# Designs tried in a protein design chat: VHH binders against Nucleolar MIF4G domain-containing protein 1 (NOM1). Part 13

Target 1, 198 residues: Nucleolar MIF4G domain-containing protein 1 (NOM1), of Homo sapiens (Human) (q5c9z4r362to559)
Amino acid sequence: KKHVKGLLNRLSEPNMASISGQLEELYMAHSRKDMNDTLTSALMGACVTASAMPSRLMMEHVLLVSILHHTVGIEVGAHFLEAVVRKFDAIYKYGSEGKECDNLFTVIAHLYNFHVVQSLLIFDILKKLIGTFTEKDIELILLMLKNVGFSLRKDDALSLKELITEAQTKASGAGSEFQDQTRIRFMLETMLALKNND

## First folded at step 5 (VHH)

Design s40 (framework vhh_gefurulimab)
Fold by ESMFold2-Fast, scan of step 5:
Structure s40 (fold): chain B 198 residues (1-198), chain A 122 residues (1-122)
Amino acid sequence: as target 1 above (198 residues)
Amino acid sequence: EVQLVESGGGLVKPGGSLRLSCAASGFTFSSYAAAWFRQAPGKEREFVSAISYSGSTTYADSVKGRFTISRDNAKNSLYLQMNSLRAEDTAVYYCAARGIPYLKSPSEYDYWGQGTLVTVSS
């Protein structure tokens, strides 16, 4: 509904508690399905923009999802995650001129940071990107590690070490399809810093 | 000055019950979400239960069906009713408050009490 969109348009850190409470009350007054559809649609409209979203604004929107996931029910986060993953898959495969893919990937990162998704999902995504290892994949890997690297190490240090080994092995291969070796070196340097607590 | 003070901890036998209280002062408690965390010796603080300022509740899987969180904004108080206690529930219990509800990470909370010890043993 227009009311939900209006609440999201005003969302900020100081009013987060007020807005989440108002949304909790709306969930009490409306069907679960109606609210999940409405909330997910409004959040996708706010977060999946052609321009890169400011980090604070993106974090605030995903934090709201986490709050409702924990207060209203796990289906809130599950419904939103399903929409995000579906949209990411489409944009990743078919391309986009803007920053929609980056914004969707940042949403996934913060869903992990705010405890809506588990580290296993993040490792699965990163491993798939290492498998294909395009210039776009390198940038997405860096974006994810920037947002969640220390949390991944805390949650599953062994899987992080395995991921880094796979990336090193892939990078040592001759005849990479992309030409910029500088970004690969930067990615590996970032991974080693995370592994070694530098 | 901002303060959270826990009470109600003690020694109980397995299967017993305890009610913990937390008294808030120095801030507008009714505008904050509140939570209970616990810490056993040699372990990190773990989430137990949270309540939003609107009264919505969430629980850790290990305590669901046994513990009940509640609040009384008129008294600036938070409560935890603990039933069917187990040896594994032995820990120092902390109350905490924050402006945004229901994050399970201890680092996300603005205000903390000093803790109250709960020992479940025969």
Scores: ipSAE 0.000, ipTM 0.094, lowest interface PAE 20.6, mean pLDDT 80

Design s41 (from s37 with R97A G98R I99P P100Y Y101L L102K K103S S104E Y105S M107Y; framework vhh_gefurulimab)
Fold by ESMFold2-Fast, scan of step 5:
Structure s41 (fold): chain B 198 residues (1-198), chain A 120 residues (1-120)
Amino acid sequence: as target 1 above (198 residues)
Amino acid sequence: EVQLVESGGGLVKPGGSLRLSCAASGFTFSSYAAAWFRQAPGKEREFVSAISRSGSTTYADSVKGRFTISRDNAKNSLYLQMNSLRAEDTAVYYCAARPYLKSESAYDYWGQGTLVTVSS
């Protein structure tokens, strides 16, 4: 719906309460399925751009999803997550012209930060990236850890330690397959800092 | 013929030091990542340390701060400096090399092993 797109275009910190309330009213007046389809489509259009999305704008959009997930129902967050994961899988396999993959991955990070998804999902994603360990995978690992590393340590410090050990083991065998080995070292340094800091 | 030959193993008292060497021949060692693994009696083989082609290193938590892996490509050699040895370090130590970086933890070339015994 054109109305939903208009609300998202106006979204900012000061009007978050107003816009979420208006969306809640729309959910009461229309079918849940129609609203979920419309909201997800509008959010994907706003968040999945060729340019890197500003962090503030990205956080505001995902926070709106979290508010509706808790006020309207868990199916709101579930529907959006399914669309995000499906789009990420397609872009990850087939490529894109710009930062769409980075933006989708940041959406997943903030869905965790705002309590729409659990730490188990994040660990599963990170383990898969460590398993394949391409240049692209290393940059995605760094992007995720930058956004959620401290929260992962708080939620499951043992799993984080195991993940770091696995990454260190993989990194040692990689040699010069990557163009710039400094990015692998930076990732490992980031992981070690997360493990050892308060 | 590809060969990796370990040496330097022996009997040492707890708190002592040993330096293991691995001599590579029959392939371009400098193009390969290399690692040390160990197997204690009645246990599975475990990872100890690895060094990439570029010299990046990693260590198992049990040996961090005590062991140092290094390589000398001019001599086609891999080394493991073991300090502050413990009874739990008793094992046969194997050197290994991986030529294919896309293969995750697969090491294609293995030595025959050298025994390290830490006891009083």
Scores: ipSAE 0.000, ipTM 0.074, lowest interface PAE 24.4, mean pLDDT 81

Design s42 (framework vhh_gefurulimab)
Fold by ESMFold2-Fast, scan of step 5:
Structure s42 (fold): chain B 198 residues (1-198), chain A 122 residues (1-122)
Amino acid sequence: as target 1 above (198 residues)
Amino acid sequence: EVQLVESGGGLVKPGGSLRLSCAASGFTFSSYAAAWFRQAPGKEREFVSAITSGGSTTYADSVKGRFTISRDNAKNSLYLQMNSLRAEDTAVYYCAADSGIPYLRSRDYDYWGQGTLVTVSS
């Protein structure tokens, strides 16, 4: 376990191939369950912090998962995704003081960007957030679109258009709370810019 | 008289930290969205970070995880905590405010400060 954490602490673009290769060797030497549990725990510890994680560091960790998902087996990515979704649900439901929820949501975004998950999962998550449409939901929608908006448009422009229409309909029924109105306007402007521009 | 006045700029070494402040006067700051932009010599003004009246934040990818935007409505002030500073963070930093939602494009903001220079160099 300490060995895996040490490898992740040293992870960078130049040593990605070396570190992924060492992890592949560990997967050959140990049970799949033990390795998946160890890797997922180490990645969660690295990625789920109270402070917002730097974009480059987050991308490197999720890219490592994507490499192992394709070289070792799809169960690597599936195990990590299951842990991320469960942790996100717990933090979303019970709350957190810091940026843990934002970091977990960014991990999900990059799992999509690196082809571990498909656009359907992202659309399902966004539709759920639009359904509840709380202050936190609007922030998470913006965070997701910032990270994957162009990729979603490329993969399924029709579903993106439908999502935007649903958000506009929901927003038209929103109450007269000053903060929520400002956030809703920003979200809709972001969505329309994504639809109409690049 | 609407004013935004930046302070806290200066010379700092790579890896250092700096906290910028922006003091707002002449309008109901608590009702406004606010943002930080920066401009390096010979470059266009670029978005750094924005915060809504309610405290929702967004960051440029280049500063995410290193910079933190915050506001104190009771003091009519906006802040930018800059950590792990790099040479490429060298720029004049501008405070901006808008009565609507925060925009990522500089031209969309109604009010601007004069700027404060941040130089990251050994």
Scores: ipSAE 0.000, ipTM 0.089, lowest interface PAE 19.3, mean pLDDT 79

Design s43 (framework vhh_gefurulimab)
Fold by ESMFold2-Fast, scan of step 5:
Structure s43 (fold): chain B 198 residues (1-198), chain A 121 residues (1-121)
Amino acid sequence: as target 1 above (198 residues)
Amino acid sequence: EVQLVESGGGLVKPGGSLRLSCAASGFTFSSYAAAWFRQAPGKEREFVSAISSGGSTTYADSVKGRFTISRDNAKNSLYLQMNSLRAEDTAVYYCAARTSYYLKSEDYAYWGQGTLVTVSS
């Protein structure tokens, strides 16, 4: 629906309550499936762009999802998360021209920050990236830790410690590629700084 | 309160060397990653080099082997040693510091005013 896309195009902090209220009214007038499909499509169009999305705009869009997740129902956040994860997997495997993968990963980070997803999902994703440990994986790990590292430490310090141990073990077996070595060291320093209250 | 102040820029002939310095104040410099960026006339600001809080370094392909980034946390200072300078290195050089990973800010929140480097015969 063009109306939903128009609401998202106008979204800002001062009008968040008005826009979320209008979307709640639309959910009362339409089937939940139709609204979830429409909202998810519009949000994906707004958030999955070739350029890196400004942090504030990304946060506002994900915050809207969180509001609707709590006011309309948990299926709103679940439907959006499923679409984001599917799109991320496709772009991660097959590539894209710009920052779409980074934007999708940032959406997942903010879904955690706004309590739509649990820390277990974030740890699962990070462990998978450590398992493959490519240059792109290291950059995604750094991007995630930048957005959620402190919250992960507060929510589950033991799992964070275990994640760091896995990364150190994987790094000790890594090849001698110059750029990967530099970025791997930076990632490990970031993880250690997080553990040490930096 | 936060300040980054660059110095050491000037006029130098091709093949010459310059050492840039950046003095940090108003924040815990040792906890931050720091970087050098440059902007040539009529061009966008480009990445030159970065150093983590722990001392790991990275360089743009155009400067690898010629430039060396370093830091002195006791002096709250960042340095860029520039060797084998070329005409295309002519630019205003800026130092920048990224916020710690937990602040959820853009990568580089703090910037200096810049120092001009001119490489000319």
Scores: ipSAE 0.000, ipTM 0.114, lowest interface PAE 19.7, mean pLDDT 79

Design s44 (framework vhh_7yz9_2)
Fold by ESMFold2-Fast, scan of step 5:
Structure s44 (fold): chain B 198 residues (1-198), chain A 120 residues (1-120)
Amino acid sequence: as target 1 above (198 residues)
Amino acid sequence: QWQLVESGGGLVQAGGSLRLSCTASGFTFRSYAMGWYRQTAGNEREWVAFISSGGSTTYADSVKGRFTISRDNAKNTVYLQMNSLKPEDTAVYYCARGIPYLKSYAMDYWGQGTPVTVSS
């Protein structure tokens, strides 16, 4: 574990190939289960912090997962995804105020951008946020769409259309407070722009 | 527990049609991508068609234009409509659910299979 954590602490674009190669060697030398547990724990500790993480560092950590997912095996991504989903559920249901939620959403966005997860995950998350439709949910929806919106349209235009319809239905029932209406309006405009090739 | 039960297989003449059904239980069907695979004796399972939770479909080149995958979330059922059947379509057909959220349509939990024989 300490060796894996040390490698992640030093991770950067110039040493990505070296560090991923070293991790591949560790996977060859140790049990897959032990390595998956160790890597996932270290990545969650690095990425899901109380402070907002620099975008570059988040991308590099998730890119490492993508490399190992494709070179070592799908169980690497599966194990990390299980931890990410469990953490998202915990933060969403029980988590307090903090940047852990923003960091976790950025991890999820980049897992999708780097082809570890399907658009289904993103749509399920977005539908869940639309279901509760709080100010925080609207902010997270916008954050996700900024990162992955065009890819969602390309991967599953039908689900995007359904998502927009669901958001419009929820927005019609949200009341008329100016601040909420401004944020909701901007979200819907973003969604329609994505749908209409704007 | 988690189950996938395939049905609708049988004997059909070349050029004919069959509709396979797969009924799921024990999980939230609407949330999963579903797929059809087929296997002949002595060969590995071959992917045939996938359908996302949102209804987007993709097909193997060998069946494109002849087979249609669809789903009915109210009935927890995925279908494979097979038209213009050829003798080389003869196989045991298996239903599979997607591994939740993983890219490349990795599949887990396979059904028992339903045999399809296409006579020439």
Scores: ipSAE 0.016, ipTM 0.340, lowest interface PAE 6.8, mean pLDDT 81

Design s45 (framework vhh_7yz9_2)
Fold by ESMFold2-Fast, scan of step 5:
Structure s45 (fold): chain B 198 residues (1-198), chain A 119 residues (1-119)
Amino acid sequence: as target 1 above (198 residues)
Amino acid sequence: QWQLVESGGGLVQAGGSLRLSCTASGFTFSSYAMGWYRQTAGNEREWVAFISRGGSTTYADSVKGRFTISRDNAKNTVYLQMNSLKPEDTAVYYCARGIYLKSYAMDYWGQGTPVTVSS
């Protein structure tokens, strides 16, 4: 609804408590389904833009989801996650010239940072990207590790070590046919730095 | 039709071991994370163990070091190996298909398999 979009347009760190409280009131006054549909639609419109979304604005929008997930109910986060994953799959498969895919991937990263999703989701996604290992996959892996690498190490250092081993094995098997060996090296260096507490 | 069928529960003495199995049908098993939950009479279900599509595992603090979750995608089966069982492990154990939430909501549940640990 127009009211929810207006609240999101004004969202900032200082007014987070006020805006989340107003959304909680709306959830009391309307059906959970209608509110989840409205909130998810408004958030997707705000976060999934052709240009790269500023980091602070992205974090604020995902933090709002986390607050509502914990205060209103788990279905808030579940509904939003489902919409994000569906949109990511569609854009990942068919592509766009903008940064919509990067923005969706960053939303997933911050859902993990704000404790809406578990590290197992992130590891599953990263392992799939390593399996296909295209130029686009390497950039998405780097984007994710930049946003959550430290937290992944803290939550599950052994799975991180396993992920790095899989990436090294895939990279060595790929040979020199990859157009951008420099980006593959940078990815592996980033992974090793995370593993070694650098 | 979607089904999760648990088996392997029963009576066991404290310090013993049991292996629970959960066989899935009607969906692409390898595409879903799987978990085990347990419930005692009069209490809410509590999470026990979780395994991702890729095989990464997490455990509740109460079972760490004693229980091991694993999966066999060729058999569409998830397992829970329970070692060093304690009377407080007595519960009905449920297999579930995960949806990746930190609060961990499940979108599909099995019927459960009872486990009784005697002193």
Scores: ipSAE 0.000, ipTM 0.226, lowest interface PAE 11.7, mean pLDDT 81

Design s46 (framework vhh_7yz9_2)
Fold by ESMFold2-Fast, scan of step 5:
Structure s46 (fold): chain B 198 residues (1-198), chain A 117 residues (1-117)
Amino acid sequence: as target 1 above (198 residues)
Amino acid sequence: QWQLVESGGGLVQAGGSLRLSCTASGFTFSSYAMGWYRQTAGNEREWVAFITRGGSTTYADSVKGRFTISRDNAKNTVYLQMNSLKPEDTAVYYCAAGIYLKSYDYWGQGTPVTVSS
């Protein structure tokens, strides 16, 4: 258990192969349930911090999950995803003092980038955020699109176009009621640039 | 603004003990692995001890059995307890913080330790 946390604390691009190999060996020696619980706990501790996590560090942790998801088994990624989604839902509803929500959302983005989750999940999340359309929702939409927009266009251009239309309609209905029209405008410009291959 | 502030260095006789402290501010201490390094004139900094976020420790062969690294997350402080000091332990000691071991983002200014025979 402490061994897993130690491996994650040392994780970097040059040692990814060594650390993933050591974790694969641990999965062979221990129960899948115990390893999934231990790995998920250690990853959540590393990734869900009050400060914004450095992009490289976040990508490396999620890439490790993707490697194990494909080499050990799909239950590795499924177990981690379930924990991440549960934690995100709780923080999103009840709030947090720091960047935990942003970090969790970035984890979800990279789970998609590294092929642990499908585009349908990302579109479902984005549609729900557009439905509620708070200032926080707009920031999360921008964060997601920044991380995965081109991949979403490649995977499902039609659903992306529909998402953009929903966002435009919602923004038009909101009018001057929003305090920060600049961020809404930037979001729509980002979406349109993405749709138009720019 | 971030800071790492070392303290506890000084002059000590061979066979004596010192405890170095390093207090962090301006970043989330508990999210960082911590290390102690030392440097003598004309040489590069050499690793002395590591402690991970989870509290696992590793020591250079030259200090194993004599030095102990520990941390107190409530105080944002990492410690280096140095026992059975030798003249060859004379150096400036530096505290380092990084998300990963050996990939340090923050360094202290250093605290000098002189061990006389």
Scores: ipSAE 0.000, ipTM 0.087, lowest interface PAE 20.3, mean pLDDT 80

Design s47 (framework vhh_7yz9_2)
Fold by ESMFold2-Fast, scan of step 5:
Structure s47 (fold): chain B 198 residues (1-198), chain A 118 residues (1-118)
Amino acid sequence: as target 1 above (198 residues)
Amino acid sequence: QWQLVESGGGLVQAGGSLRLSCTASGSIFSSYAMGWYRQTAGNEREWVAFISYGGSTTYADSVKGRFTISRDNAKNTVYLQMNSLKPEDTAVYYCARGPYLKSYFDYWGQGTPVTVSS
């Protein structure tokens, strides 16, 4: 709807409670399917941009989803997550010129930070990226760890240790093409710092 | 530094087949996604097919069921098998690496022309 898009265009930290309350009222007045489709479409339009989205603005949009996920129902977050993952898969495989992939991945990170998704999903995604281990994958791994690394360690230190071992094994088996890759070393150093620091 | 060299284009009659090849000189080919794009006179380049490192494929609706993208990582080569060609498929076909965050948008090859006559 035009009304939902207008609410998101005005979204900020001080008006979060007011805007989430208005969206809750819209959910009471309309079908869940129509509202989920409308909200997801508007959020995707706001968050999946060619330029890197400002951190605060991204967090505010994902926090709104988390509030509605907990107040309206879990299907709100599930519907948005399905759209985000589907779009990420398409852009990851096909690609885009801008920062759409980075923005989608940051959305997933904050869905975890705000308790819409569980650490298992994040580990699954990271393991798949380690499996392919391209330049793009390494940058996405770093982006995710920057956003959620300490939370992953708090939630599941054993799985984090296993992830780091898989990354180390992959890097050591990579051959001469990856021997001089500074970003791979930086990624491994970041992982080891997360494992070893309190 | 990457170089992509397309080959296999030519003149073919409607209903015929062609196989395009794209060979990369870089040693990191097997770690990256690859795609085929085409450009007709007066139009923007449009995506045709994409193949991930792991072999997952996706196709534009206009070519789905007729074109097949594949890769041979040992030969640093990606292929586009084009069957049941139509005059509308006439274009210059380009090979590109998938998008690289921060470093590059794409590497494009020189292109290989395909002309489908009636």
Scores: ipSAE 0.000, ipTM 0.104, lowest interface PAE 18.0, mean pLDDT 77

Design s48 (framework vhh_7yz9_2)
Fold by ESMFold2-Fast, scan of step 5:
Structure s48 (fold): chain B 198 residues (1-198), chain A 119 residues (1-119)
Amino acid sequence: as target 1 above (198 residues)
Amino acid sequence: QWQLVESGGGLVQAGGSLRLSCTASGFTFSSYAMGWYRQTAGNEREWVAFISSGGYTTYADSVKGRFTISRDNAKNTVYLQMNSLKPEDTAVYYCARGIPYLRSAFDYWGQGTPVTVSS
């Protein structure tokens, strides 16, 4: 348990192969359920912090999950995803003190970038945010599109087009009650650039 | 409860074509990704093709350009159109229900339909 936290504490690009190999060895020595619980808890503690995580460190932690998902088994990614989604739902409903929601959203983006999750998860999340369309939702949409927009277009251009149409419709109905019309416009411009990029 | 019923397998000559069908029941078919994978005696299972609930498709490199996966949500059916068949395509083909949100991962599959491609 303490050993897993120690390995994550040392994680970097040059030692990724060594640390993933040591974790694979731990999976052989312990029950899959115990290791999944321990790994997920340690990763959530490292990634879902009150301060914004440096992009490189976040990518390294999620890449480790992807490696173990492919080498140890799909239950690694499944267990981590379930914990991530539950935590996101809780933070989104009840709020948090800092950048936990942003960090968690970035974890989801990189699970997609490293081929653990399907584009359908990203589209379902984005549609939910468009449905509620608060200032926070707009910033989370922009954060996600910054991380995965081109990959979404490559994977499912039709769903991306549908998403953009929904956002445009929602924005046109929003009226003057929004505090930051500039951010809504920037979001729509970002979406249209992704859809129509030459 | 859940059922996946495959059909369309058989014996064909190299260069020929077959269309496999898989009819699902017991769950909301339109909400699930579906796929096909295959297994030969003595070899590991390998995925062949995947189709998302939204219609996005992806293929194993060995079948890309020759096989086409499609779905008909009104009929709760997923299809695999297999063209330019090769002897190495000989396998038992399984229809599979995708694990929600996990890429190319499946939690349930049918009993399979055998495909034999002779030279």
Scores: ipSAE 0.108, ipTM 0.528, lowest interface PAE 3.4, mean pLDDT 83

Design s49 (from s44 with R30S S56K P100S Y101G K103S S104A A106I; framework vhh_7yz9_2)
Fold by ESMFold2-Fast, scan of step 5:
Structure s49 (fold): chain B 198 residues (1-198), chain A 120 residues (1-120)
Amino acid sequence: as target 1 above (198 residues)
Amino acid sequence: QWQLVESGGGLVQAGGSLRLSCTASGFTFSSYAMGWYRQTAGNEREWVAFISSGGKTTYADSVKGRFTISRDNAKNTVYLQMNSLKPEDTAVYYCARGISGLSAYIMDYWGQGTPVTVSS
């Protein structure tokens, strides 16, 4: 739908109320299935790019999803989350040329920040990345913690502590297997700072 | 009947601190997300910080690490602690009530505003 793309292209903080209201009207006039497909497609096109997205632009798009999730219905956020997770899994397994994986991961982080998803999903994802513990996984862990670390500590400090212990244990086993251990050290220092600093 | 009354603004030197307060009346404060916005001369109002009904906080990139939003539901008050103030933080600061408990991005009520001036 051309109209939905036009609304997203104009999306900014001052016009968020107007644009979300117009999308709510479209949801009343069209089938939920068609609107969810159209909105998700348009958002994925805007947010999943080869270049790293500016933080504010990413936050604005995800906040729009959060607003509609709460005003239109929980199926809006669920549909978008399902599409994001499926795309992330495909790109993570098969690779991508640019920053698409980073952008998808940032979308997931902000879905948590804006209360569309619970901390349990974030911990599940982080534990899986620690399990595989590649150079790419370490960068994704750092990206997530930068975006949501303090919120994770506030929501579930015990699970965060357990996650950090698991990462430390995995890192000690990695030894000389890594080509560059500087990023592992930085990740662990970031985790410890998050745990110890208020 | 709804009121949002801001206080705590004023003149402060760069690097200083101020705490803004916003006291609400006429509605069930604990059910709503609350936010702080600011408007600089010649610019539109910009979002600064939100706090949900559950106490979860969100900050604009320009203020992360310097400002802290908090709430006291017993006093119907939302606060903005502003540290390491910069001249570019000079603005009129507005308290806003969100339309729901989750975010204050869609606002249905605004306070009158409190001016903050940061000298270089």
Scores: ipSAE 0.000, ipTM 0.095, lowest interface PAE 18.6, mean pLDDT 80

Design s50 (framework vhh_7zox_3)
Fold by ESMFold2-Fast, scan of step 5:
Structure s50 (fold): chain B 198 residues (1-198), chain A 120 residues (1-120)
Amino acid sequence: as target 1 above (198 residues)
Amino acid sequence: DVQLVESGGGLVQPGGSLRLSCVASGFTFRSYAMGWVRQAPGKGLEWVSDISSGGSTGYADSVKGRFAISRDNAKNTLYLQMNRLKPEDTAVYYCARGIPYLKSYAMDYAGQGTQVTVSS
């Protein structure tokens, strides 16, 4: 609906409670499917941009999803996550001209930070990126770890340790795929710092 | 067809132990977070424990240190070892499958339940 797009276009920290309340009211008045389709389309339009989204704006949009996920129902987060993952897969495989992939990846990170998705999703994504291990994959791994590394350690320290071992093994065999290994080194240093902090 | 079948409930004295089992079929068990929820007579559902596909566990404060959740992926079976049982643990215990990737104490599938009664 045009009304939902209008609410999202005005979303900010001071009006979060008002806008989430208005969306909850709309969910009471309309079908779950209709509202989920509308909300997800509006959020995707806001988040899949060619420029990097400001951190605050990204967090506010994902926090709104988290609020509705907990107040309206779990299907809100499920519907949004499905759309985000599908779009990420498409952009990742076929490419994009700007920061759309980075923005979607940050959305996934904040879905985890705001308790919409579990750590298994993050680990599955990171393992796939380590499997392909391109320059872009290394940057996405660093972006994810920057956003969620400490939370991953808190939630599943063993899986984090296993992920780091896999990355180290891949890095030792992938030297010829990169002219400059500086970013691989930074990634491994970041991972070891996360593992070794108590 | 997703199916969850619980067993192992019964009558036990306070301080006793029970081991609940849940046999799963119809889905790739290894790939799903699994959990236990319970419902005391006339009360709502209470989350008890969960275990991720990777084996990380969580527990409600009321059972922490007394209960242990585990899984055997080769047998498609979820377990709940319940020690030092209290009358307050009396409930129907339900095996639950988590929604893929979604952090949830809600379940997309639940079994029929198994009754646990803690009294003399």
Scores: ipSAE 0.024, ipTM 0.408, lowest interface PAE 5.6, mean pLDDT 83

